VH-VL binders against Rho GTPase-activating protein gacX (gacX). Designs and how they scored, part 20

Target 1, 188 residues: Rho GTPase-activating protein gacX (gacX), of Dictyostelium discoideum (Social amoeba) (q54j98r51to238)
Amino acid sequence: STVEEVNIPLFLHNGFKYIIQHGLGIEGIFRIAGTKDKVKQLQMQLDKGENIDYDASKVDPVDLADLMKIYFRELPDCLLQSDQYDHFISLLTLDRLGQIQKLRELVSSLRPENREMLKQLIWFLGRIAVNSTTNKMSEENLGLVWGPNLLWKGGKAVSTTDMMELMAGAGKIKLIVTLLIEEQEHVF
Below, E stands for the ipSAE of ESMFold2; O stands for the ipSAE of OpenDDE; V2 stands for 0.75 times the mean of E and O plus 0.25 times the DockQ between their complexes.

## First folded at step 8 (VH-VL; framework fv_zigakibart)

Design g2 (from f4 with light chain S30Y; at its last look DockQ between E and O 0.72; V2 from the best seeds 0.00; counts 0 for: pae E 4.0 > 2, grease 19 > 18.9)
Fold by ESMFold2, look of step 8:
Structure g2 (fold): chain C 188 residues (1-188), chain A 120 residues (1-120), chain B 107 residues (1-107)
Amino acid sequence: as target 1 above (188 residues)
Amino acid sequence: QVQLVQSGAEVKKPGASVKVSCKASGYTFTSYYMHWVRQAPGQGLEWMGWIDPSDSYTYYNEKFKGKATMTSDTSASTAYMELSSLRSDDTAVYYCARGYSDWDAYFDYWGQGTTVTVSS
Amino acid sequence: DIVMTQSPSTLSASVGDRVTITCKASQSIYSYVAWYQQKPGKAPKLLISDASSLESGVPSRFSGSGSGTEFTLTISSLQPDDFATYFCQQYNSYPWTFGQGTKLEIK
């Protein structure tokens, strides 16, 4: 077969479960900052290859949320694949139905490991958004905070010195991630 | 070239409201959070919260929830902070300050401050 | 809330002196500290971020150091322009908090 079996990192799988269990009611989850020192401690555990027992350690879901964003931001290439940046941005020129169809096409063309991780992440973000009346994290709010962590142009996200280009693209990336969350039933 | 220009001093009676403005120029207004910081007479600085001008999302220091309301007008590149039900201990200088993100929440540019005096 | 305690509260010094201002956090905050200068009737001005990173346009006689719970701002060879009040600020966790200030006065 040509389809590759893929798994997502265990810390992410267990982290999604933990936040669904303990974090759905937290106002601003993923948007407000966690405690930087605690987030760094968690990151050091992952860098050593340690598994984190979130329940035993009583991890703050806000700190775990920051850890997740950092993980995606620090990938060698962004999850949506930087060579696809212009293709993703260009879908915004289409009407809603065309956007959904193009998005499905782009997602299906991702490397299998990236597509599976994206599918699980977007499903998880949808669970957050369903509770937005309590946590104030709508699909659009999640799109805003996750956009920079999932898609950037050329090389690493932190390497650009052109602040004007980065600012101009951020609103567009927000819309793309928002669309992924809102229309996941038709995209995946 | 970055500049934050605040509205002028206000004298108010207890129970009134006041709205302070902060006009930004020299940068893309929606790309940075706007923070509000107060300084009571002869005292230190207290962080009040932030607004993200790109979508008007706000986050408040618990101490100021219900007292302060932050808004923005992106077409005018202006942030606002309203204080309600003023009391004499709301007398302070109120600053707007620009922060890159909540991860790097230090303030590279500040408004000149707006003195609000509440007296009866 | 993380309490930031500065010492001394007031410091008298002469032009040319070396001075050190200390800021102590009530819990470990790694290096997430900024330092500000405030002159009478003016807004604060950012000097140092990330405990030791000097902001652009700030004279090299200013330096910062420390990590964990104890941080210092040092001014080598004071100039007339340096007489002001200095504040530290933590940004490790909400709410962001400031020290009470250190007033640097001419001796």
Scores: ipSAE 0.364, ipTM 0.771, lowest interface PAE 4.0, mean pLDDT 89
Fold by OpenDDE, look of step 8:
Structure g2 (fold): chain C 188 residues (1-188), chain A 120 residues (1-120), chain B 107 residues (1-107)
Amino acid sequence: as target 1 above (188 residues)
Amino acid sequence: QVQLVQSGAEVKKPGASVKVSCKASGYTFTSYYMHWVRQAPGQGLEWMGWIDPSDSYTYYNEKFKGKATMTSDTSASTAYMELSSLRSDDTAVYYCARGYSDWDAYFDYWGQGTTVTVSS
Amino acid sequence: DIVMTQSPSTLSASVGDRVTITCKASQSIYSYVAWYQQKPGKAPKLLISDASSLESGVPSRFSGSGSGTEFTLTISSLQPDDFATYFCQQYNSYPWTFGQGTKLEIK
């Protein structure tokens, strides 16, 4: 499957392609931290509204991976929308089929721009997971890493440096994002 | 209070293996990475790697790949590090140290250290 | 690997003195530096993270500064309890590396 050409930030669109081409086989992609000064430099360029040519700059896919996580973490509201937090958490009480149905409903109710971005991100993460034998990033592993960056309560991003925030629903959020990746063909 | 308590001193012959334990308490064991750092006599500190106890994912300093193996037991809130094929230059104090993640890789709590002596 | 070079290796000072320890990185690492205090036979103790963020419970006489390649740990007024070895650490890029240490001894 291919990513539909839809309106998402260019750096994400190009970034997904770049990582698939150059980072798909990297062990620990999204799990292993990149070079922080490089990530910071990329972030600064993004913040300035500059276009980043990853190929020309020979950007490390690991650094780009961190940049992506940072982008979603620093959104004014989480991608899955904090006002939907309780609804997402509630699906964990359902059986597998019920969970998929509930996810489909919740995802369809997201703002159009969030739904589209989610669709492409989850597709991308699915591509990463397909190569998990090599890169060691399974759906569950990706769910663990990406969960806190996609869903939080109270409109505040979960920080990896804040134990209380990290513990608050982290396990549940992991399961939700894992399920999104695993069942994306039935959710979107 | 957060505490990391390590196993006692070890004396081994060259070629032997040793397994050091680090029991954590006072916090949620699976919410933090456990790092290992060694310090040779009179020398500085050297980072060896980390383990995420939540799923046992590990990442090693290249220098210690094949030398160190990190594991954890969540039921016991204990991290382990095994050193294989011991040599004299493996003689050092080995520390477990808590970190938030591989991103925030500074260490706020340390074990008391385990002295491993390798001698003929 | 990023090399962290501390200076001086040994520093003799008296109680009440202002002391400064320097750590130089082999490349720019922004502010991703931590400082530790280690006493003989004890584990290191975290003093400062992110170059200048003082850890909870650490006396205010300790301070950190710097960015890029040069970092400093300062003790404004040395106390008897401060005689120890100090280490800097970078966590900008793998592998994480430490300085060789600065032994602060009584003059």
Scores: ipSAE 0.624, ipTM 0.862, lowest interface PAE 0.9, mean pLDDT 93
ESMFold2 (binder alone), look of step 8: mean pLDDT 94; pTM 0.955

Design g3 (from f4 with light chain S30E; at its last look DockQ between E and O 0.70; V2 from the best seeds 0.70)
Fold by OpenDDE, look of step 8:
Structure g3 (fold): chain C 188 residues (1-188), chain A 120 residues (1-120), chain B 107 residues (1-107)
Amino acid sequence: as target 1 above (188 residues)
Amino acid sequence: QVQLVQSGAEVKKPGASVKVSCKASGYTFTSYYMHWVRQAPGQGLEWMGWIDPSDSYTYYNEKFKGKATMTSDTSASTAYMELSSLRSDDTAVYYCARGYSDWDAYFDYWGQGTTVTVSS
Amino acid sequence: DIVMTQSPSTLSASVGDRVTITCKASQSIESYVAWYQQKPGKAPKLLISDASSLESGVPSRFSGSGSGTEFTLTISSLQPDDFATYFCQQYNSYPWTFGQGTKLEIK
């Protein structure tokens, strides 16, 4: 399937397409760091509202992957909405079917813009996971990497340099995002 | 206090394998990456790769793919690195070193090093 | 691979001296540089991260500066305990690479 024409940031729309075309086979995509100075430069362009032509600039998909993670991490509130944190965590006490039902309810209750962006992101991550034999990025691995960038408690994303804060709930968040990727057809 | 304690010195023949251990204590083992760095006699430091003990994901320096295999045992808070098909130029001190992530890829704590000598 | 070139390879100095070690990167690496101290038979010790961030417990006489391609480690007043080999390291892009080292000896 292809990315639906939904109202998401252009750089994400184009970025998803670009990584699917050029980055599906890259081992460790989203897991390994790109070139940090280049990622920073891309971020600066994004912050300035510039249009980034990934093809013309021959952007490294790994760098773009980092940019995406940074984008979600630096949102004013997490994509899954911090006020829903406890509800998401609570679904882990349910059985598989209950978890799916709870996720469906929670996702449906998200702000429309968050729900649409989540839908597209999870679809994209699903595409990445399909190539896990090559890129070594399974649903679980993607859940581990993306979890902290999509859900946190409080008003600020957990710093990647604050280990103590990062550990709080990290395992649970991983499971939630993994489940979203695995069961996206039943959740959205 | 954070401490990394490595296994003792090894002397091996060419073609043999060696497995070095690195026992971690004083912190949550699965919260940090474990890196391996070698230092040949009179040479500089060379990064070999890292393992994430939380899920055993590994990433190797291309130079050491096929040479080094990193593993970990969370129950023992121990990281391992196996070197195969040893050659004389594999003679070096091998260090395990703690790192936070790919973004903070500097090493704040080191093992004491394990000398691996390969000689006929 | 990014090449980190340290200079000088060997430096002779006296206690109380101000010494500077330079590390040049083959390409721009922003501030993603760390400095280490290594004494004979010992593991490296982290001194500075992010080019200028002094690690906890490291004496204030140590300082780091630089961005882009040129970085410096400075010891404002050399102490007897400072004679060792120093290494720079970049973590801007894989693979992580180190400088060849600067041996700081007693004059």
Scores: ipSAE 0.798, ipTM 0.906, lowest interface PAE 0.6, mean pLDDT 94
Fold by ESMFold2, look of step 8:
Structure g3 (fold): chain C 188 residues (1-188), chain A 120 residues (1-120), chain B 107 residues (1-107)
Amino acid sequence: as target 1 above (188 residues)
Amino acid sequence: QVQLVQSGAEVKKPGASVKVSCKASGYTFTSYYMHWVRQAPGQGLEWMGWIDPSDSYTYYNEKFKGKATMTSDTSASTAYMELSSLRSDDTAVYYCARGYSDWDAYFDYWGQGTTVTVSS
Amino acid sequence: DIVMTQSPSTLSASVGDRVTITCKASQSIESYVAWYQQKPGKAPKLLISDASSLESGVPSRFSGSGSGTEFTLTISSLQPDDFATYFCQQYNSYPWTFGQGTKLEIK
């Protein structure tokens, strides 16, 4: 094990490495659904605490991408912390420089384990976005697909609010995650 | 109440293009993917791809890349599919079909179909 | 691509009969199967998702079962309105694929 493995779950650290090695050129990675029975099998292994040898099993990077999203969405509370929802949304009223400064403040206020996991995830998503001409996953597209997995209002990944509020909130969360990826050098 | 209404039948010559429309009503257009499915005469169904109207992101069955182009107009609640460089084996009925996402990719509502006939 | 093989290709039956239509997948797809009914000149109509979940408004005489590689659509007591072509569809992995259809004809 390394110190980086102690800082975030091992399956994520090894998963990020695996996707960087094998998945940067895959069209729609994180956006398109993986093979559902394979994703379910991976989730069962993770839930049992089994180590997944991605190389030996020749795991499809798209399936691993789905496993990662499921992991974050199934957390009891979202990574960005649901009690901070309104604070994150409110930063969008500021100009770009104010948004970056407020975002740095909000990220620094997260629980340490959440902040470190977010930092590693956003770094990883930046690696995907650099290859967007091949994989079609820009910062904005990653913001769209990751938003619902990282921030929600209330205790669960989905809310019970009306459809208009849900759609408006999703667009704002997309912008916040996009900003995290684009400006990570100034936020972390 | 959910309704998908497609444009009328088209007869085209080889080499031409055609653009089929699919107007949605009775639901929030940007909350669902729009899929396109073809059915050649007397044949089964073949999935072509989808568009997410919320951001215009598209994903194609590899067999239809370069043949089909999917777009949408959220202000008109309308999806479009354009076929280029038509050949006689492009003759088929083309359906738009609503799916919640590409995870739950079964189609609960379908357009009436648009017959495209390619004849020399 | 996952191949969905339906059997029989044509089925002749009478009103009141119990009929079954089988769909086999070329690899395991768990329960990620939908069934559609298509009448001549009409679009397909969703009957069943997730192998066994009836779509709202579908008569209870329709049922689906199966998991893994083999799936069945059953009509417990055939009605005149049920004479149509039936398709299965997998949504386990890209590209989504359909069976070739089973035409249910009146005897």
Scores: ipSAE 0.595, ipTM 0.831, lowest interface PAE 1.9, mean pLDDT 90
ESMFold2 (binder alone), look of step 8: mean pLDDT 94; pTM 0.954

Design g4 (from f4 with light chain S30R; at its last look DockQ between E and O 0.07; V2 from the best seeds 0.00; counts 0 for: pae O 10.9 > 2, placed apart)
Fold by ESMFold2, look of step 8:
Structure g4 (fold): chain C 188 residues (1-188), chain A 120 residues (1-120), chain B 107 residues (1-107)
Amino acid sequence: as target 1 above (188 residues)
Amino acid sequence: QVQLVQSGAEVKKPGASVKVSCKASGYTFTSYYMHWVRQAPGQGLEWMGWIDPSDSYTYYNEKFKGKATMTSDTSASTAYMELSSLRSDDTAVYYCARGYSDWDAYFDYWGQGTTVTVSS
Amino acid sequence: DIVMTQSPSTLSASVGDRVTITCKASQSIRSYVAWYQQKPGKAPKLLISDASSLESGVPSRFSGSGSGTEFTLTISSLQPDDFATYFCQQYNSYPWTFGQGTKLEIK
């Protein structure tokens, strides 16, 4: 038998499980803000390298959802790789079939560690979207809130963005992330 | 120049409904949340909820669920808040206010307020 | 819900005075506090965000400080235009809540 290494940070792996168990029914999960002081406390634990036992600490899934978004936003480079920004945006000029094919190509060209993390994240977001009748978080809603955390044009990462800058690219990035979730079976 | 211009004062009887409008100008309407805040006579401020005009998603303070309904019309850059089954304790000034972001949820621009008076 | 308690409810002062208004949160909210000024018959005006960040166009005589559960708004030298009601607001957790207000009156 072989023991395969987890290819994503343990806090994400365990966090996905925790939200699937406790957060699928929460209206607006990933869209509504958590308790900011608690989110910052969780972030400090991660920064110190501490393990978080979500069940023992009874972590609010909304707080964990915010922590996940912050983690991706604060990566040194975005998950979809900022040098690929124009390639991702350009796929929107294609019809649906062309978009799916181009997206598959772009995803396959990502660094392997980024591709694996993206695959697991998109699978997880699909689990949220399947429960959208209860939680009101459709693929498009998830695309809206996750877009800014997964793809930006080269330059600095920020914890918040000016709404004007966000609007300039947000609608297009929303569509790309929505497509990833909707068509994951054909992309990965 | 950001402006939020609200509809005029309303006088209603108990049991009626009222719909307050808030017309935005000077910024991209769909880029910010619109919040509603009420102030009863001689009282402090109460946050009621927000609407995201980009997709009409709403989030309500639990106290106002079932009382308030928030909508928007992106073609008119206008947010609306409807109060149903009015009671005398719904008498207040109702403000629309622009929210910077969900994380930095303070209100940088406010409408002039709409007085709603409910009396028998 | 987080309760924001302001002190004092009413404050009498003269032009040129230095005044402080305090706001106490029922639990830790770090720095997620804003301050507003409201004159009779008008909408609130944002003065300070993030406990201490002065908004553009607000006179430098206004300042904010604090973290955790206790916050202050200071006006270093009162001007005639500063007599108004002041509110703190927390945005640490839903629902967003305001203090009950502090009315700053001319002596």
Scores: ipSAE 0.515, ipTM 0.808, lowest interface PAE 2.7, mean pLDDT 90
Fold by OpenDDE, look of step 8:
Structure g4 (fold): chain C 188 residues (1-188), chain A 120 residues (1-120), chain B 107 residues (1-107)
Amino acid sequence: as target 1 above (188 residues)
Amino acid sequence: QVQLVQSGAEVKKPGASVKVSCKASGYTFTSYYMHWVRQAPGQGLEWMGWIDPSDSYTYYNEKFKGKATMTSDTSASTAYMELSSLRSDDTAVYYCARGYSDWDAYFDYWGQGTTVTVSS
Amino acid sequence: DIVMTQSPSTLSASVGDRVTITCKASQSIRSYVAWYQQKPGKAPKLLISDASSLESGVPSRFSGSGSGTEFTLTISSLQPDDFATYFCQQYNSYPWTFGQGTKLEIK
């Protein structure tokens, strides 16, 4: 599939294209650490509302990949919406068909802007995964990397218990995002 | 059960090469990456790289590029790591370790380790 | 490279004690942390993955917590079999790196 609608931040839209063009074959894309200073520079440009021409600037796809993760991590709320956390987690008790159905429901209930962003992101991740033989980033690997950046429990972990609960869900979140990527044609 | 059995201890002179083997059993060899980790005496663990036995693709820690060469033999379910141009600071216990998932980010099974001693 | 700093380097404790080992990352590694136990002359044994996921067969007295840059391994009540060296590991970004280890000794 292709990006059909540009109803997401231009940064992501252009970023997705750029990584597909220049980073699709990079081993461990999204797992390899970018250059801290370069990532920070990009972030600052983004924060200033500057248009970044990735091609002209010869941006390293790895740096941009990090920036993307940071972007979602630093959202006021997770993309999958923290108030839906328990619902997402609960789908793991279902069989595959049930999980898909539950995901359809949950995704459809997201805020429109979140849903669209999720759709585009998952498409993009799917595109990355298609080249997993080269870049070694399978749906599962991408789920692992992106999970914590897309879904977390609401509130700040103030207590040890809260932190433990948050961390305990990490593996589950991986599975959820993996499933989203694998079954995106049936979820969206 | 999953088992990784490594070759025996090696004693080498500086400048020599050594090849350590890691025989895997109890699982589909080509379904998991095989990692190598070394541990110098009294030191911590250091990740060296991984090999994908399914296509022999390798990914090295930059520190060990040119030092370590990872290979595998699917017919023997065995992974190999060769260390070249050995130096005294290459003295360590070398472990093969299986990754947990497709990414094999952490290691659920380990070989017993192979001690490589480099001394003049 | 991401540096994992464990503390303390050495810890003396008695059977029955509650023990906490800390691992601090030089940068955020989310929850991509594993803990290993290593006894002398033996290979490391995986205890915990994803910061808090207890591996099968590992006693429930072991627990992991933390996110971002600070992580902890806790043994609620030390048993004789628990005296060993413990390592944290990050798998957030290449290259994977380990802490320097914490040797847990009998007091």
Scores: ipSAE 0.000, ipTM 0.529, lowest interface PAE 10.9, mean pLDDT 90
ESMFold2 (binder alone), look of step 8: mean pLDDT 94; pTM 0.955

Design g5 (from f4 with light chain S93E; at its last look DockQ between E and O 0.74; V2 from the best seeds 0.00; counts 0 for: pae E 3.7 > 2)
Fold by OpenDDE, look of step 8:
Structure g5 (fold): chain C 188 residues (1-188), chain A 120 residues (1-120), chain B 107 residues (1-107)
Amino acid sequence: as target 1 above (188 residues)
Amino acid sequence: QVQLVQSGAEVKKPGASVKVSCKASGYTFTSYYMHWVRQAPGQGLEWMGWIDPSDSYTYYNEKFKGKATMTSDTSASTAYMELSSLRSDDTAVYYCARGYSDWDAYFDYWGQGTTVTVSS
Amino acid sequence: DIVMTQSPSTLSASVGDRVTITCKASQSISSYVAWYQQKPGKAPKLLISDASSLESGVPSRFSGSGSGTEFTLTISSLQPDDFATYFCQQYNEYPWTFGQGTKLEIK
C-alpha cells in the first residue's frame, strides 16, 4: 500500500516515500546514525520552512531517518501525548486482546492531527519492518528506537545524549510502540 | 563508580581465535553502547564497532566484519569480542569503551585494555 | 573514511609552557570531535567532547576549539602530569576515526 493523502508535514510524507524507495534495504536504518552535520543541515532547512527535494539533493536515507526521529523528539509534546502516558503504560498489564482494545481507545482519543500523523508513521514503520530480514529492523527493533521519540512522561522528551534519564520507562515504551506496529490494522 | 574490567593478555598462534571479555560495573549495563577499539603497537586507535547490550544489536566497522564478533551477557554485565582467523597484524591492545549512543559517539570510560599477541 | 591528521607528531615542551595540538579533518565534520589523553600502558582518557566541551574532572588548563576541518587542543600551562600522547577523534560519520596521535614530551 501507499501513504494516504493525509494532512501531515510534507517532509514526512515525501520522506516516507523516499526511504521506502531508497532506504528500505539499508541495514540499520533508523538504528545507525547518519552524517551528523548533514542531518543538522537538513534540520536547519526544515526549520526555515524550506522545501527539501530529497531526490534532487540525493539525500542519504540514513540521514533522513535521523531527521525524522529528531523531528518527533523535538515536538513540544510527544506524539502520543504526555498526558496519556500513564494510560499507555497501564495497557501493559492487560492481555493481548485487552492491549489492542486499549490502544484503539487511546489512539482514538488523541488529537486528530496526532492520530493522523501516528497512523502514517506506524504504517511507514510497518513497511520498514516487512524488510527486516534485509535491513535488520524488526517491529521490536523499531519499537526500541522510536519509543523514546514518541512517548514520554511530562515535559519534553529525554535527550538521547542523556542515557541516564532513559531508564525504567524505556522498556515499557518499546513494548507499546512495538505493539502499535504489529497490530496497526486492529488499532487504527 | 563506572568501571570496565577486561580479561588478561592473550598469546595466540596464527589461525586461532581469541575471545576478550569486558565486565562493566557502576552503571546500568543496558543503557549504554559498548564499543571496541584497537591499538596496534606504535599505531593510532581504530574503532571496530559497537553493541547495544539491551538487544544485542551490533554495528561493525567494515574493516572488521568477519574478523570481530561482538556479544554481550546482560546477566553478567559483560561484553565480549571474539577475533577469528588471527593474523600477525591482529596483534594489538583491544579496548572496550562505553558510549552514550550512536549519536554521541565519544567514549567516556575505557577498559584497561587486553593485549592480544599473534605469533608463530 | 575521514582522515584525521594531527600535528605535530611529537612535541617537546617545558612545564609552564602553552602548547597547542592541531587536528585536521579530510572533510568538514562540524564540531563532532573528541580529544583523549593516553599515558603509556594506560587506556585513553576523554578530555573534551564536541570540540570544546570540557569533560568533568578535567583541569581547566585544557581547552578545545575549532569547527569544520581544523581543531585544536590547548594546554594553557603545561603540568608534569600532562606529558602523554593525545588523540583526536571524529564522530561525524561512520566509520569513526582517530588521529594518529601527538606525543607530548619533556624538553
Scores: ipSAE 0.799, ipTM 0.907, lowest interface PAE 0.6, mean pLDDT 93
Fold by ESMFold2, look of step 8:
Structure g5 (fold): chain C 188 residues (1-188), chain A 120 residues (1-120), chain B 107 residues (1-107)
Amino acid sequence: as target 1 above (188 residues)
Amino acid sequence: QVQLVQSGAEVKKPGASVKVSCKASGYTFTSYYMHWVRQAPGQGLEWMGWIDPSDSYTYYNEKFKGKATMTSDTSASTAYMELSSLRSDDTAVYYCARGYSDWDAYFDYWGQGTTVTVSS
Amino acid sequence: DIVMTQSPSTLSASVGDRVTITCKASQSISSYVAWYQQKPGKAPKLLISDASSLESGVPSRFSGSGSGTEFTLTISSLQPDDFATYFCQQYNEYPWTFGQGTKLEIK
């Protein structure tokens, strides 16, 4: 472990490392579904506070990718903070430079814990996107997949109706997450 | 009201290809995955894969990689599935079906089916 | 691939009967099972998702249960409209697979 691990959960730190080591070449990483009962088993281990040794267990990077998305989706409030939803969406009315400036402002106003986790996640997604010629996961593809897991309106989405409402905003949220990945050097 | 309308029946010779269409209406075409499912005569159902119409990303059941090619035309709200190098055992009814999501991959709306017959 | 095995393959029953169709998965699939009804010449129709969640507009005489490897579709009192072929489908892992079907016939 390292000092940076006090700022994000250990399973994420080790998970990012594991996927960088084993998953950068997997076509559709984060896009294709893992094995749901294996993902559920990993989630149960995490919920019990167990440390998951990904290498010893030979965890499928696709299953770990799903576990990560579930973790963010199941936070009590979304990482980008649901009370900021309208502010994030409104930045899309600006030109590119204004979008970057507003995004930097919004990110700097996040709770410090959320801002640090977002920074590390976006850095990690950038590592995936650099290998997009092999894995087919561009910044835009990652924005599409990660958007619904990072920002939603009005609390936790747990029903089919809530999922439909989340999907209706997905195109706008995709653009915001894509911008975070593309312009991370100017935002963080 | 959600509706999936498929192209008509096709009779083909071995070695030919066929392209089946599936026109969607009554919902936002790019918000759901489109799946393809085959049913050979007197047989059960076989899932072939999906396409995400929002960016044309595809995923295939390994059995059908190289045989099936899935595409979509967002402006026409239409999904397509092309079968190449047809053989007699490709004779089946082919359905398009709307998938809720990649996590809840059950099929709530189906096209009427397109019969493809491959005869010598 | 996860094999879904249905039993029985054919079931003869009368209007008013209670019938049970079973689907067994070759591996644990939690509750990621759907059930479909298919009438001759028609596309399948979704009845149940998540092993037990009844789809909107499906009569309450249909019910589903099970988790892990064994799943059951029950029709509590058969109606004439229920004579059809029934399929289970797993969506736990790729490729999604279907059972071979159970044909429910009038006795």
Scores: ipSAE 0.382, ipTM 0.772, lowest interface PAE 3.7, mean pLDDT 89
ESMFold2 (binder alone), look of step 8: mean pLDDT 93; pTM 0.954

